# VHH binders against q924l1r178to360, part 22

Target 1, 183 residues: q924l1r178to360
Amino acid sequence: DFLDVYHGLRRRSHSEVITHLRRASTFVSHEKLRRQLTDLCTKVQSGTHPAAQDVLALRDCFSTYPLGFSQLQASQMRALSQAMLLTPYLPPPLLRQRLKSHTTVIHQLDRALAKLGIGQLTAQEVKSACYLRGLNSTHIADDRCRAWLGEWLHISCSLKEPELSLLLHNVVLLSTNYLETRR
Below, E stands for the ipSAE of ESMFold2; O stands for the ipSAE of OpenDDE; V2 stands for 0.75 times the mean of E and O plus 0.25 times the DockQ between their complexes.

## First folded at step 17 (VHH; framework vhh_nb_b201)

Design h1 (at its last look DockQ between E and O 0.73; V2 from the best seeds 0.00; counts 0 for: pae E 7.4 > 2)
Fold by OpenDDE, look of step 17:
Structure h1 (fold): chain B 183 residues (1-183), chain A 122 residues (1-122)
Amino acid sequence: as target 1 above (183 residues)
Amino acid sequence: QVQLQESGGGLVQAGGSLRLSCAASGFTFSDYLMGWYRQAPGKEREFVAMITSGGRTYYADSVEGRFTISRDNAKNTVYLQMNSLKPEDTAVYYCAKMYTFEGDRLTYMDVWGQGTQVTVSS
């Protein structure tokens, strides 16, 4: 299945994205946030699916240096681009702009979906929505996809514009260890 | 291949109306979410409206109550009726297929038409 092939491509970047997060944590000034970020990375690297509240707890960490959109390093942006099936072969300013625009559009769409209700989507629409957001939903049962999408929307709709770097990273954080996504 | 072609844009006075159309081809139209986005000069592209395959609709706060998105599956066309237009609505409007998973090709938010210019004068 070609979708599995594409997922394979973006999954190659997952470990790199997490590694960059762990490295970036050393530059986080706030002690609690630094610890929380490190713990989240450890959980994800250990095969644990993170809880939404643990992700959201880091919103401030992703609004400023070093993980705010304007502060992301080129290597991280390339990895994140790959995770979103976007070309990583662009100059850093263009990578940043594209990632920001893409994430913003997803965020807006998320608000729409949340208001509309996941129950109003077909199974295919749900799978597509999940896939767009990083989950290999092609072989996942509908109820599991809907649950995942619910978690994503909860996180997304809780975020403000300055925090959208977290949403960008969530493409990896929520998809790495979710059931039946280890392929 | 997926193709989207917008039309219906133009110059209109504040308070006026326009109806945009988007002709779609290259995919099973009735199975997919369709939407409209817009991009004003110097601004990021923003969501305007979406319609599910089942006909459910959602609008950005800035256009709710003024814009109406609809679709005709028999014609493979999505529409955007824009009433009570404001200068702030000036932008290039893009039709979007939200997701596509057909054949061996994957596209999602990169599936846009060329856009149609809407200019609202004060």
Scores: ipSAE 0.160, ipTM 0.604, lowest interface PAE 3.0, mean pLDDT 89
Fold by ESMFold2, look of step 17:
Structure h1 (fold): chain B 183 residues (1-183), chain A 122 residues (1-122)
Amino acid sequence: as target 1 above (183 residues)
Amino acid sequence: QVQLQESGGGLVQAGGSLRLSCAASGFTFSDYLMGWYRQAPGKEREFVAMITSGGRTYYADSVEGRFTISRDNAKNTVYLQMNSLKPEDTAVYYCAKMYTFEGDRLTYMDVWGQGTQVTVSS
């Protein structure tokens, strides 16, 4: 019943996040990174699931202005909070603190999960892990959830603490067009 | 209603031991991954240990060999045995459950306990 409301909120926030990323690309001074970010945004908006290496190529954009954690605008933080299914109705400093804390916890857990191995998780544990990370995993087959989580862990475990804004945005980038239903 | 209640914290001298407990209610405890995290003042939460529903464990490098996570599914309880404690282990310790599906209620965030203070002196 209220899953439809939650899915609707998440989908709208995905579109808002990508729109903010596209706008932010105009402030990226390095021409190659600006082009790569614009191309990724276009790919996702057109319904294409991005490759992990295309996401990782952008890591430097997310460690400094304009997309580092300290530089995120309030409207962008509200959209990201909604994508994480966290309330967006807090003052901007609290939004920033909560988003960074939550992303840091996920990053630490991801390193542990990668070392443990996804194969050690039950199907329910895998679906829960995917759901926490932004995938609407309820109706996605177990093998596809495991593949998605593997892509997520590859990205996550490649990132350092200053680059975690990219992991936060990956909630949207990796989830928006994933398989199972209409792309 | 999912509830997690930590206990067993306190003041201990360096080199000492404490055993933390986390009592869980409101869900089928044996089905879920459980973890321990900690947060020192002014710092972000830090992963400490986790245990799968099947009993497999993993530890942060800073505590491996000193801390042991375990669970008792009959008592709906997860434990953290902390040996050879150091001043840098001083923090509020939290147990955690991953996102859940529960009847008609869905929690979209990790569920955290209230925390228990561990202070290691000397």
Scores: ipSAE 0.014, ipTM 0.401, lowest interface PAE 7.4, mean pLDDT 83
ESMFold2 (binder alone), look of step 17: mean pLDDT 83; pTM 0.833

Design h2 (at its last look DockQ between E and O 0.75; V2 from the best seeds 0.00; counts 0 for: pae E 7.1 > 2)
Fold by OpenDDE, look of step 17:
Structure h2 (fold): chain B 183 residues (1-183), chain A 122 residues (1-122)
Amino acid sequence: as target 1 above (183 residues)
Amino acid sequence: QVQLQESGGGLVQAGGSLRLSCAASGFTFSDYLMGWYRQAPGKEREFVAMITSGGSTYYADSVEGRFTISRDNAKNTVYLQMNSLKPEDTAVYYCAKWYTFEGDRLTYMDVWGQGTQVTVSS
């Protein structure tokens, strides 16, 4: 299936994204946040699906240096672009702009979907929504896709505009270890 | 390939009405969410409305009660009826298709039409 091929492409960047997060953690000034970020990275690297609360706990890390949108390094932006199946071969300012715009659009859509209710979506729409957000939903049961999307929407709708870098990273954080997505 | 073509924009006085249309092609229209975004000068693009394949709708707070999104699957067209227009509604309006999975192709939401200009004068 071509969707599996595409997922294979973006999955290649997952480890790199997490590695960059771990490196970035060393520059986080707040001790508690630094520890929490490191722990999250460890969990994801160990094959554990992170809890939404653990992801949201790091919102402040992603609103300022080093992980705020305006502070992301070029290599991280390239990896994240690949994770979103966007071309990574752009100058850093354009990468940043595109990622920010893309994430913002998704964030706004998420608010709409949350208010509308996932129950209003068809199975296909749910799978597509999940896939867009990083999950290889192609072979995942509908109820599991809906659950995942619910988690995503919960996180997304909890975030403010300055924190959207976290949502960007969430395409990796929430998709790496969810069910059979390790393929 | 996926194509979206917006039309129906123009200049209108405050309190007036416009009806936007978006002609879609290159995918199974009836299977996908459709929507509208808008971008005012110097501002970020913002969500306006969406409609599911099943016909469920949702609107941004700023347009709720004034705008109506609808779709005609036979015509592969999504519409935005805009009533009680305000100067702050002035923007380029874009038809939104967030994702498609047709054949061996994957299309993301960065596929926008050219947009249609809506200008509401005081």
Scores: ipSAE 0.788, ipTM 0.904, lowest interface PAE 0.6, mean pLDDT 92
Fold by ESMFold2, look of step 17:
Structure h2 (fold): chain B 183 residues (1-183), chain A 122 residues (1-122)
Amino acid sequence: as target 1 above (183 residues)
Amino acid sequence: QVQLQESGGGLVQAGGSLRLSCAASGFTFSDYLMGWYRQAPGKEREFVAMITSGGSTYYADSVEGRFTISRDNAKNTVYLQMNSLKPEDTAVYYCAKWYTFEGDRLTYMDVWGQGTQVTVSS
């Protein structure tokens, strides 16, 4: 089915993004942050769904070097674009601007959704929100999608504007190993 | 395909009112959350208001109490009533639809119209 192809594209991009994160960890000067980033990458590569607090602990790595928006390499941006089902075939400045713009819009919407409350959304609205944020939500039960979105909003609403590169990478970190249930 | 067309912008004096409309086509309008965003020159696009399929609304702090979002599912249209306008409200206003599956097809949040210019003079 066409959905199987798109799910495959996302899964391939997940592996690429995690590989880039692990490589970038060698450039993190702060030892504790470097170990936390490496440990998170290992957990995700081994099939473990990360806790929100483990993701948030890394925010400083994503506000400046090496993983801030201005610091992302073209290959990292192409993999992140693939995870969002956006064309990766643009010059790097356009990739960077588009990824930053989309992440900023998502962050603003997340603040609104958190104040509104996930309970005000229909099942279709929740699945669409999850899909926008990187989860292959079509075959995941409504209550699991709502739980996932709650985790996402907790992370998103904890982040300040300079830290939004972490929110962009959360598209992969929070989605890679989330439970896949019946159709 | 999904299309959104904004209208109703214009030039207005501070304290005045405008009503923006967004006509939607290419999807089952009544099933989706809709929103308004705006972009002033040299600034990034910012959230203004949203309305769920069930009619629940939320507003940015800067417009709460002055702007009202509403929808008419029979006309596939979302509205933004803007009262007590300030020069700071000057921007291009965009209607937006959340991501969805329409059948087996993927749709992205970046379905935006051309926008409609709102200019508030002092």
Scores: ipSAE 0.023, ipTM 0.478, lowest interface PAE 7.1, mean pLDDT 83
ESMFold2 (binder alone), look of step 17: mean pLDDT 80; pTM 0.812

Design h3 (at its last look DockQ between E and O 0.68; V2 from the best seeds 0.00; counts 0 for: pae E 7.2 > 2, SAP .707 > .668)
Fold by OpenDDE, look of step 17:
Structure h3 (fold): chain B 183 residues (1-183), chain A 122 residues (1-122)
Amino acid sequence: as target 1 above (183 residues)
Amino acid sequence: QVQLQESGGGLVQAGGSLRLSCAASGFTFSDYLMGWYRQAPGKEREFVAMITSGGRTYYADSVEGRFTISRDNAKNTVYLQMNSLKPEDTAVYYCAKFYTFTSGRLTYMDVWGQGTQVTVSS
């Protein structure tokens, strides 16, 4: 399945994205946020699927230095681009702009989907929605996909524009360890 | 390959109406969410409306009550009826196919058409 192939490609960046997050945590000034970010990274690296509340707790961390959109390092943006199946071979300003635009579009669509209700989507639409958001939904049962999408939408719809870097990272955070997505 | 072609844009006075069309090809139209985005000069592209394969609709707050999205699966076409147009609606309007997956090929985001210019004068 070609979707599995593409997922394999973006999954190669997952560990790198988390590594960058862990490194970035050392520059987080707020001690509590620094600890929470480190803990989240550890959890994900240990194979645990993070809770939405733990992800959202870090919203302030992703709105300013070092993880705000305007502050992301080039290497992290390349890794995140790969996680989004976007070409990483662009100058940093273009990477940033593309990631921001892409994330913004998804965020707006998420608000629409949340209001509309996941129940109004077909199984295929749900799988596609999940896949575009980082989950290898190809072989995941519909109810599990819907549950995942619900978690994603909950996080997404809770975020404000300055916090969208978190949503960008969520394509890795929420997809790395979810059920049958280990491969 | 997936193709989207918008039409129906133009110049209209405030309070006027336009109807945009988007002809789709290269995929099973009836299976996909379709929608419209727009981009005004100097602004980021923004969501306008979406319609599910089942015909459920959602609108951005800024256009709700004024715009109507619909689809004709027999014609592989999605429409955007725009009433009570305002100068703030001036933008390039893009047709969107959400969740782009086709036989052996994947695009990493939604597919857009070339766009159609809508200009609303005061």
Scores: ipSAE 0.269, ipTM 0.677, lowest interface PAE 2.5, mean pLDDT 89
Fold by ESMFold2, look of step 17:
Structure h3 (fold): chain B 183 residues (1-183), chain A 122 residues (1-122)
Amino acid sequence: as target 1 above (183 residues)
Amino acid sequence: QVQLQESGGGLVQAGGSLRLSCAASGFTFSDYLMGWYRQAPGKEREFVAMITSGGRTYYADSVEGRFTISRDNAKNTVYLQMNSLKPEDTAVYYCAKFYTFTSGRLTYMDVWGQGTQVTVSS
């Protein structure tokens, strides 16, 4: 199926992003933050869906070196672009500008969606919102998509503008291991 | 290909009104969220208004009560009625499409129109 091919390509980019995060952890000087980042990477690589608190604990790593927007390397930005279904075939300065702009737009939209309420969205709108944010939502039940989007909005609305590199990476962190459905 | 074309901008005196239009093509318009953003010189683009496929609306605090977003699914058009305009509303206004899927191939989802200039004089 067309969407299954795209889902496979997205999952491969997720693996690359997690690998970059683990490599970046060696540059985190604060020992507790380094352990938390390494532990999160290990959990995601092993198939565990992270809790929102695990993601939010890392915000300082994503405000400045090594994982702030200005510090992302070209290969990281290409993998993140692919995970967001944005073209990776741009010079690094344009990749950076586009990722920052897109993440800022999503963050502003997230604040609006949180105030509107997920219940005001149709099932198709919810699935589209999840897909934009990195979840391969096409074959996931509506109630599971709504739960995921709620967790996403909780994380997003807890972040301030200097921390938005974490929201960008949350495209991968929150999506990689989310179960299609449970019955 | 997805296309967004804004129109209806212009020069207007403070307290006046304008109606912006955004003609959309290349997707099933009635299924998607549409929105308006604006960018003043030297500022970042900022959210103005959003309308869901079901017609529910949301506004930035700075325009609430003065601006009305609407859609005409038969004409594939989204509108922004701007009343009681203030000089601080001066900006380029952009139509935005959110949450798109195409029928055959993945299309990147950050589509913006070219924008329409709104200038509000004192």
Scores: ipSAE 0.013, ipTM 0.400, lowest interface PAE 7.2, mean pLDDT 83
ESMFold2 (binder alone), look of step 17: mean pLDDT 81; pTM 0.820

Design h4 (at its last look DockQ between E and O 0.38; V2 from the best seeds 0.00; counts 0 for: pae E 9.0 > 2, unsure alone 64.3 < 65)
Fold by OpenDDE, look of step 17:
Structure h4 (fold): chain B 183 residues (1-183), chain A 122 residues (1-122)
Amino acid sequence: as target 1 above (183 residues)
Amino acid sequence: QVQLQESGGGLVQAGGSLRLSCAASGFTFSDYFMGWYRQAPGKEREFVAMITSGGRTYYADSVEGRFTISRDNAKNTVYLQMNSLKPEDTAVYYCAKEYTFEGDRLTYMDVWGQGTQVTVSS
């Protein structure tokens, strides 16, 4: 299956993205946020699906140095690009621009989708929406996809523009361990 | 089915010129960013140039001023004019289809061609 192959490409970057997050945590000035970020990384690395509130708790961490959009390191942007099925081989300014644009569009779509309501989507539309956002939804039951999408939209619609780096990272955070999608 | 086919590569002396072409099919060409990348032996693939759907161009610092990316939407073709070629430009050059947004639909997967060999002799 073509989508499975491409998801495999995304999946290869997940570990790297989390590793970069863990490294970045050492530069977080606020002690509580630093601990929370480290804990989140540990949970994800241990195979645990993170709770939405734990992800959202880190919104301030992703709005400034070191994890704000304007502060992301090139290596992290490359990994995130791969997680988004975007080429990682661009210069850092272009990577940043593409990631920001991509994430912004997703965020806008999320707001529209939330307004529309997930219940108005077909099963295929739900799968597509989930896949776009990092989940290998091709072999996941509709109800589970809808649940995942609901969780994603909750996070996304809670975020402000300066915090969208978190949404970008969420493509990994929310998809890595959901229903053992490591296959 | 999306297809990209590169052509125009070859052997050229330092200081010479080549013009690469990439023929695209299977998608609305005019809506997509197109790009050129290259990979030298033992090196990672690197960005060379990109042209947006609107015609804006970006270049790697190493090729800025020497290479020119362009597109012909009527022919579904993207070009890379390479002037003042250097031995360091030796690589396999790949054409890429980038992502685009169409309303509430997003196509973000990159597609690559098979590549064309460019060899610049000293």
Scores: ipSAE 0.014, ipTM 0.352, lowest interface PAE 7.3, mean pLDDT 88
Fold by ESMFold2, look of step 17:
Structure h4 (fold): chain B 183 residues (1-183), chain A 122 residues (1-122)
Amino acid sequence: as target 1 above (183 residues)
Amino acid sequence: QVQLQESGGGLVQAGGSLRLSCAASGFTFSDYFMGWYRQAPGKEREFVAMITSGGRTYYADSVEGRFTISRDNAKNTVYLQMNSLKPEDTAVYYCAKEYTFEGDRLTYMDVWGQGTQVTVSS
């Protein structure tokens, strides 16, 4: 069905997003943050799954210049839309508003889910939650999906509203290289 | 099953007005952003207008000030009031369901209506 087509589009969008992040790193004035962002991009491009702390260390880059919501380029917003399984057919100002609104909704759901507890979800609910957040969960074992969702919630619930551009990018950062444990 | 049915198209002279309607079924209408798109012969489908679940509206530059999108959640209907029509507005107009923040599953594909023809003569 149409899910296989969306999986292909999602994969292509991941590499585009990482390329934009690396490009943006040269505009980060704070030396330590610039190195951390560049290192994370290299880690993900080389096939390594990042630690939650590596992602969270970058929050300041995503609250204002150069990677805050208002600073994102049109091509980056189109790639992020595809990674979020949203149509890229909107003009850039509307892509921005839609990405911000959708990310805010996910953040709200994440706080509710963290209060409920992942253990309260069925295996199918866990896979759906992972899929919504960017993981191609169709062929990933339930325990690995639960572990991934726990990592996601740790990052999400640590972020404040001005930092949500990082949560948006986490769709790519946390999903691109996650281990497969399908039986 | 999600279904969208456009109506209200027709032939009108330049400077005239038309009101398009889109009846929606198969989903909780009030939870979704709804949009209008159009496609002229030989051209790509393009964005016209969008209305959020909260009622905020957005327009393409080419229609700003002339078109008004609105919704009636009690009737599961989205409207496009088109004023000061120009020959350049001639196209098939499509209603679209965008996405939801409330529901029991997420739709991963845009849903389109069958379209309604609008023809603006000089």
Scores: ipSAE 0.011, ipTM 0.231, lowest interface PAE 9.0, mean pLDDT 82
ESMFold2 (binder alone), look of step 17: mean pLDDT 82; pTM 0.836

Design h5 (at its last look DockQ between E and O 0.03; V2 from the best seeds 0.00; counts 0 for: pae E 6.0 > 2, placed apart)
Fold by ESMFold2, look of step 17:
Structure h5 (fold): chain B 183 residues (1-183), chain A 122 residues (1-122)
Amino acid sequence: as target 1 above (183 residues)
Amino acid sequence: QVQLQESGGGLVQAGGSLRLSCAASGFTFSDYLMAWYRQAPGKEREFVAMITSGGRTYYADSVKGRFTISRDNAKNTVYLQMNSLKPEDTAVYYCAKLYTFEGDRLTYMDVWGQGTQVTVSS
């Protein structure tokens, strides 16, 4: 089944992204932020779904060095592309531009969705929105998908444009353990 | 397999009107939210308007009251009626389906058409 294969590929890319985040924590000079980033990576790798506030606490790490869009390594950008179901086979400057453009487009849509209200979306629209944002939503009930999307929108609408590298990484952070935590 | 084809752009004087169309194929059009974005030279793509499968709409502040998004699910088409056009509306306009398909079909998310150029002269 091609869908199951793509779910497996997505999960593998999630692991690679978290590994890059843990490696990047070594370069965070602010001790509290470094510990918070390391703790979040450990939590996700150990199977725990993170709280939105724990993700948002890290926004400064993703605004500039070491995890801002301009600082991402090529292998991390390829893994993030795969997690978004985007082709990873571009030169690094083009990967960076496309990931930033794509994340900006999603962020603008997220603000509009939050104002419109998730309740205006059908179950299929919600499931598709979750899938686009990294959740393997195939076997997840509608009310759980709506809760996840609400959590995503809360994070997304709290972020400013310079912080959007965090929104991109949230594809992995918010999705990796959601099903396992709730089943 | 997902295809989006924008049309209806052109040159128009300030204060004029244009109607853009976006023909969609390769997915169950009636199930999905559709949106319009635009991109001026040297700028990032900017959200313009969206419409849900149920017909609810939302607009960027810069176009609210002047632009109207609509859809025809029988024709798999999204429209953007653009009235009271201004030179700052000059851009390439893209329709967007920003959701990955779920079901028997898989797509990459980088499905944007070539867009349609709108040029508003002063």
Scores: ipSAE 0.288, ipTM 0.688, lowest interface PAE 4.2, mean pLDDT 85
Fold by OpenDDE, look of step 17:
Structure h5 (fold): chain B 183 residues (1-183), chain A 122 residues (1-122)
Amino acid sequence: as target 1 above (183 residues)
Amino acid sequence: QVQLQESGGGLVQAGGSLRLSCAASGFTFSDYLMAWYRQAPGKEREFVAMITSGGRTYYADSVKGRFTISRDNAKNTVYLQMNSLKPEDTAVYYCAKLYTFEGDRLTYMDVWGQGTQVTVSS
């Protein structure tokens, strides 16, 4: 299936994204946040699916240096672009702009979807929504996709505009270790 | 390939009405959620309305009660009826299919039409 092929492509960047996060953690000024970020990275690298609350706890890390949108390094932006199946071969300012715009559009859509209710979506729409957000939903049962999407929407709708870098990274954080996504 | 073509924009006075259309091709239109976005000068693109394949709708707070999104699957077209227009509605309006999984192609939300200009004068 071509969707599996595409997922294989974006999955190659997952480890790189997490590695960049771990490196970035060393520049986080707040000790508690630095520890939490490191722990999250460890969990993901160990094969654990992170809890939404653990992801949201790091929102402040992603609103300022070093992980705020305006502060992301070029290499991280390239990796994240790949994770979103976007071309990474652009100058850093364009990468940043595209990632920010893309994430913003998704964020706004997430608010709409949350208000509408996932139950109003078809199975295909749910799978597509999940895939767009980083999950290889192709072979995942509908109820599991809906659960994942619910978790994503919870995180997304909890975030403010300055924190959207976290949502961008969430395409990796929430998809790396979810059910049968390690293929 | 996926194509979206917006039309129906123009200049209108405050309180007036416009009806936008978006003609879609290159995918199974009836299977996908469609949305309208808009971008005002100097501002980021913002969500306006969406309609699911099943016909369920949702609107941004700023347009709720004034705008109506609808679709005609037989014509592969999504519409945006805009009533009680305000100057702050001035923007380029874009139609979006969000995502497509047709054949061997994957299309994301970055597939936009050229947009149609809506200008509301005071």
Scores: ipSAE 0.843, ipTM 0.917, lowest interface PAE 0.5, mean pLDDT 92
ESMFold2 (binder alone), look of step 17: mean pLDDT 82; pTM 0.838
ESMFold2, look of step 19: ipSAE 0.026; ipTM 0.415
ESMFold2 (binder alone), look of step 19: mean pLDDT 82; pTM 0.834
OpenDDE, look of step 19: ipSAE 0.784; ipTM 0.896

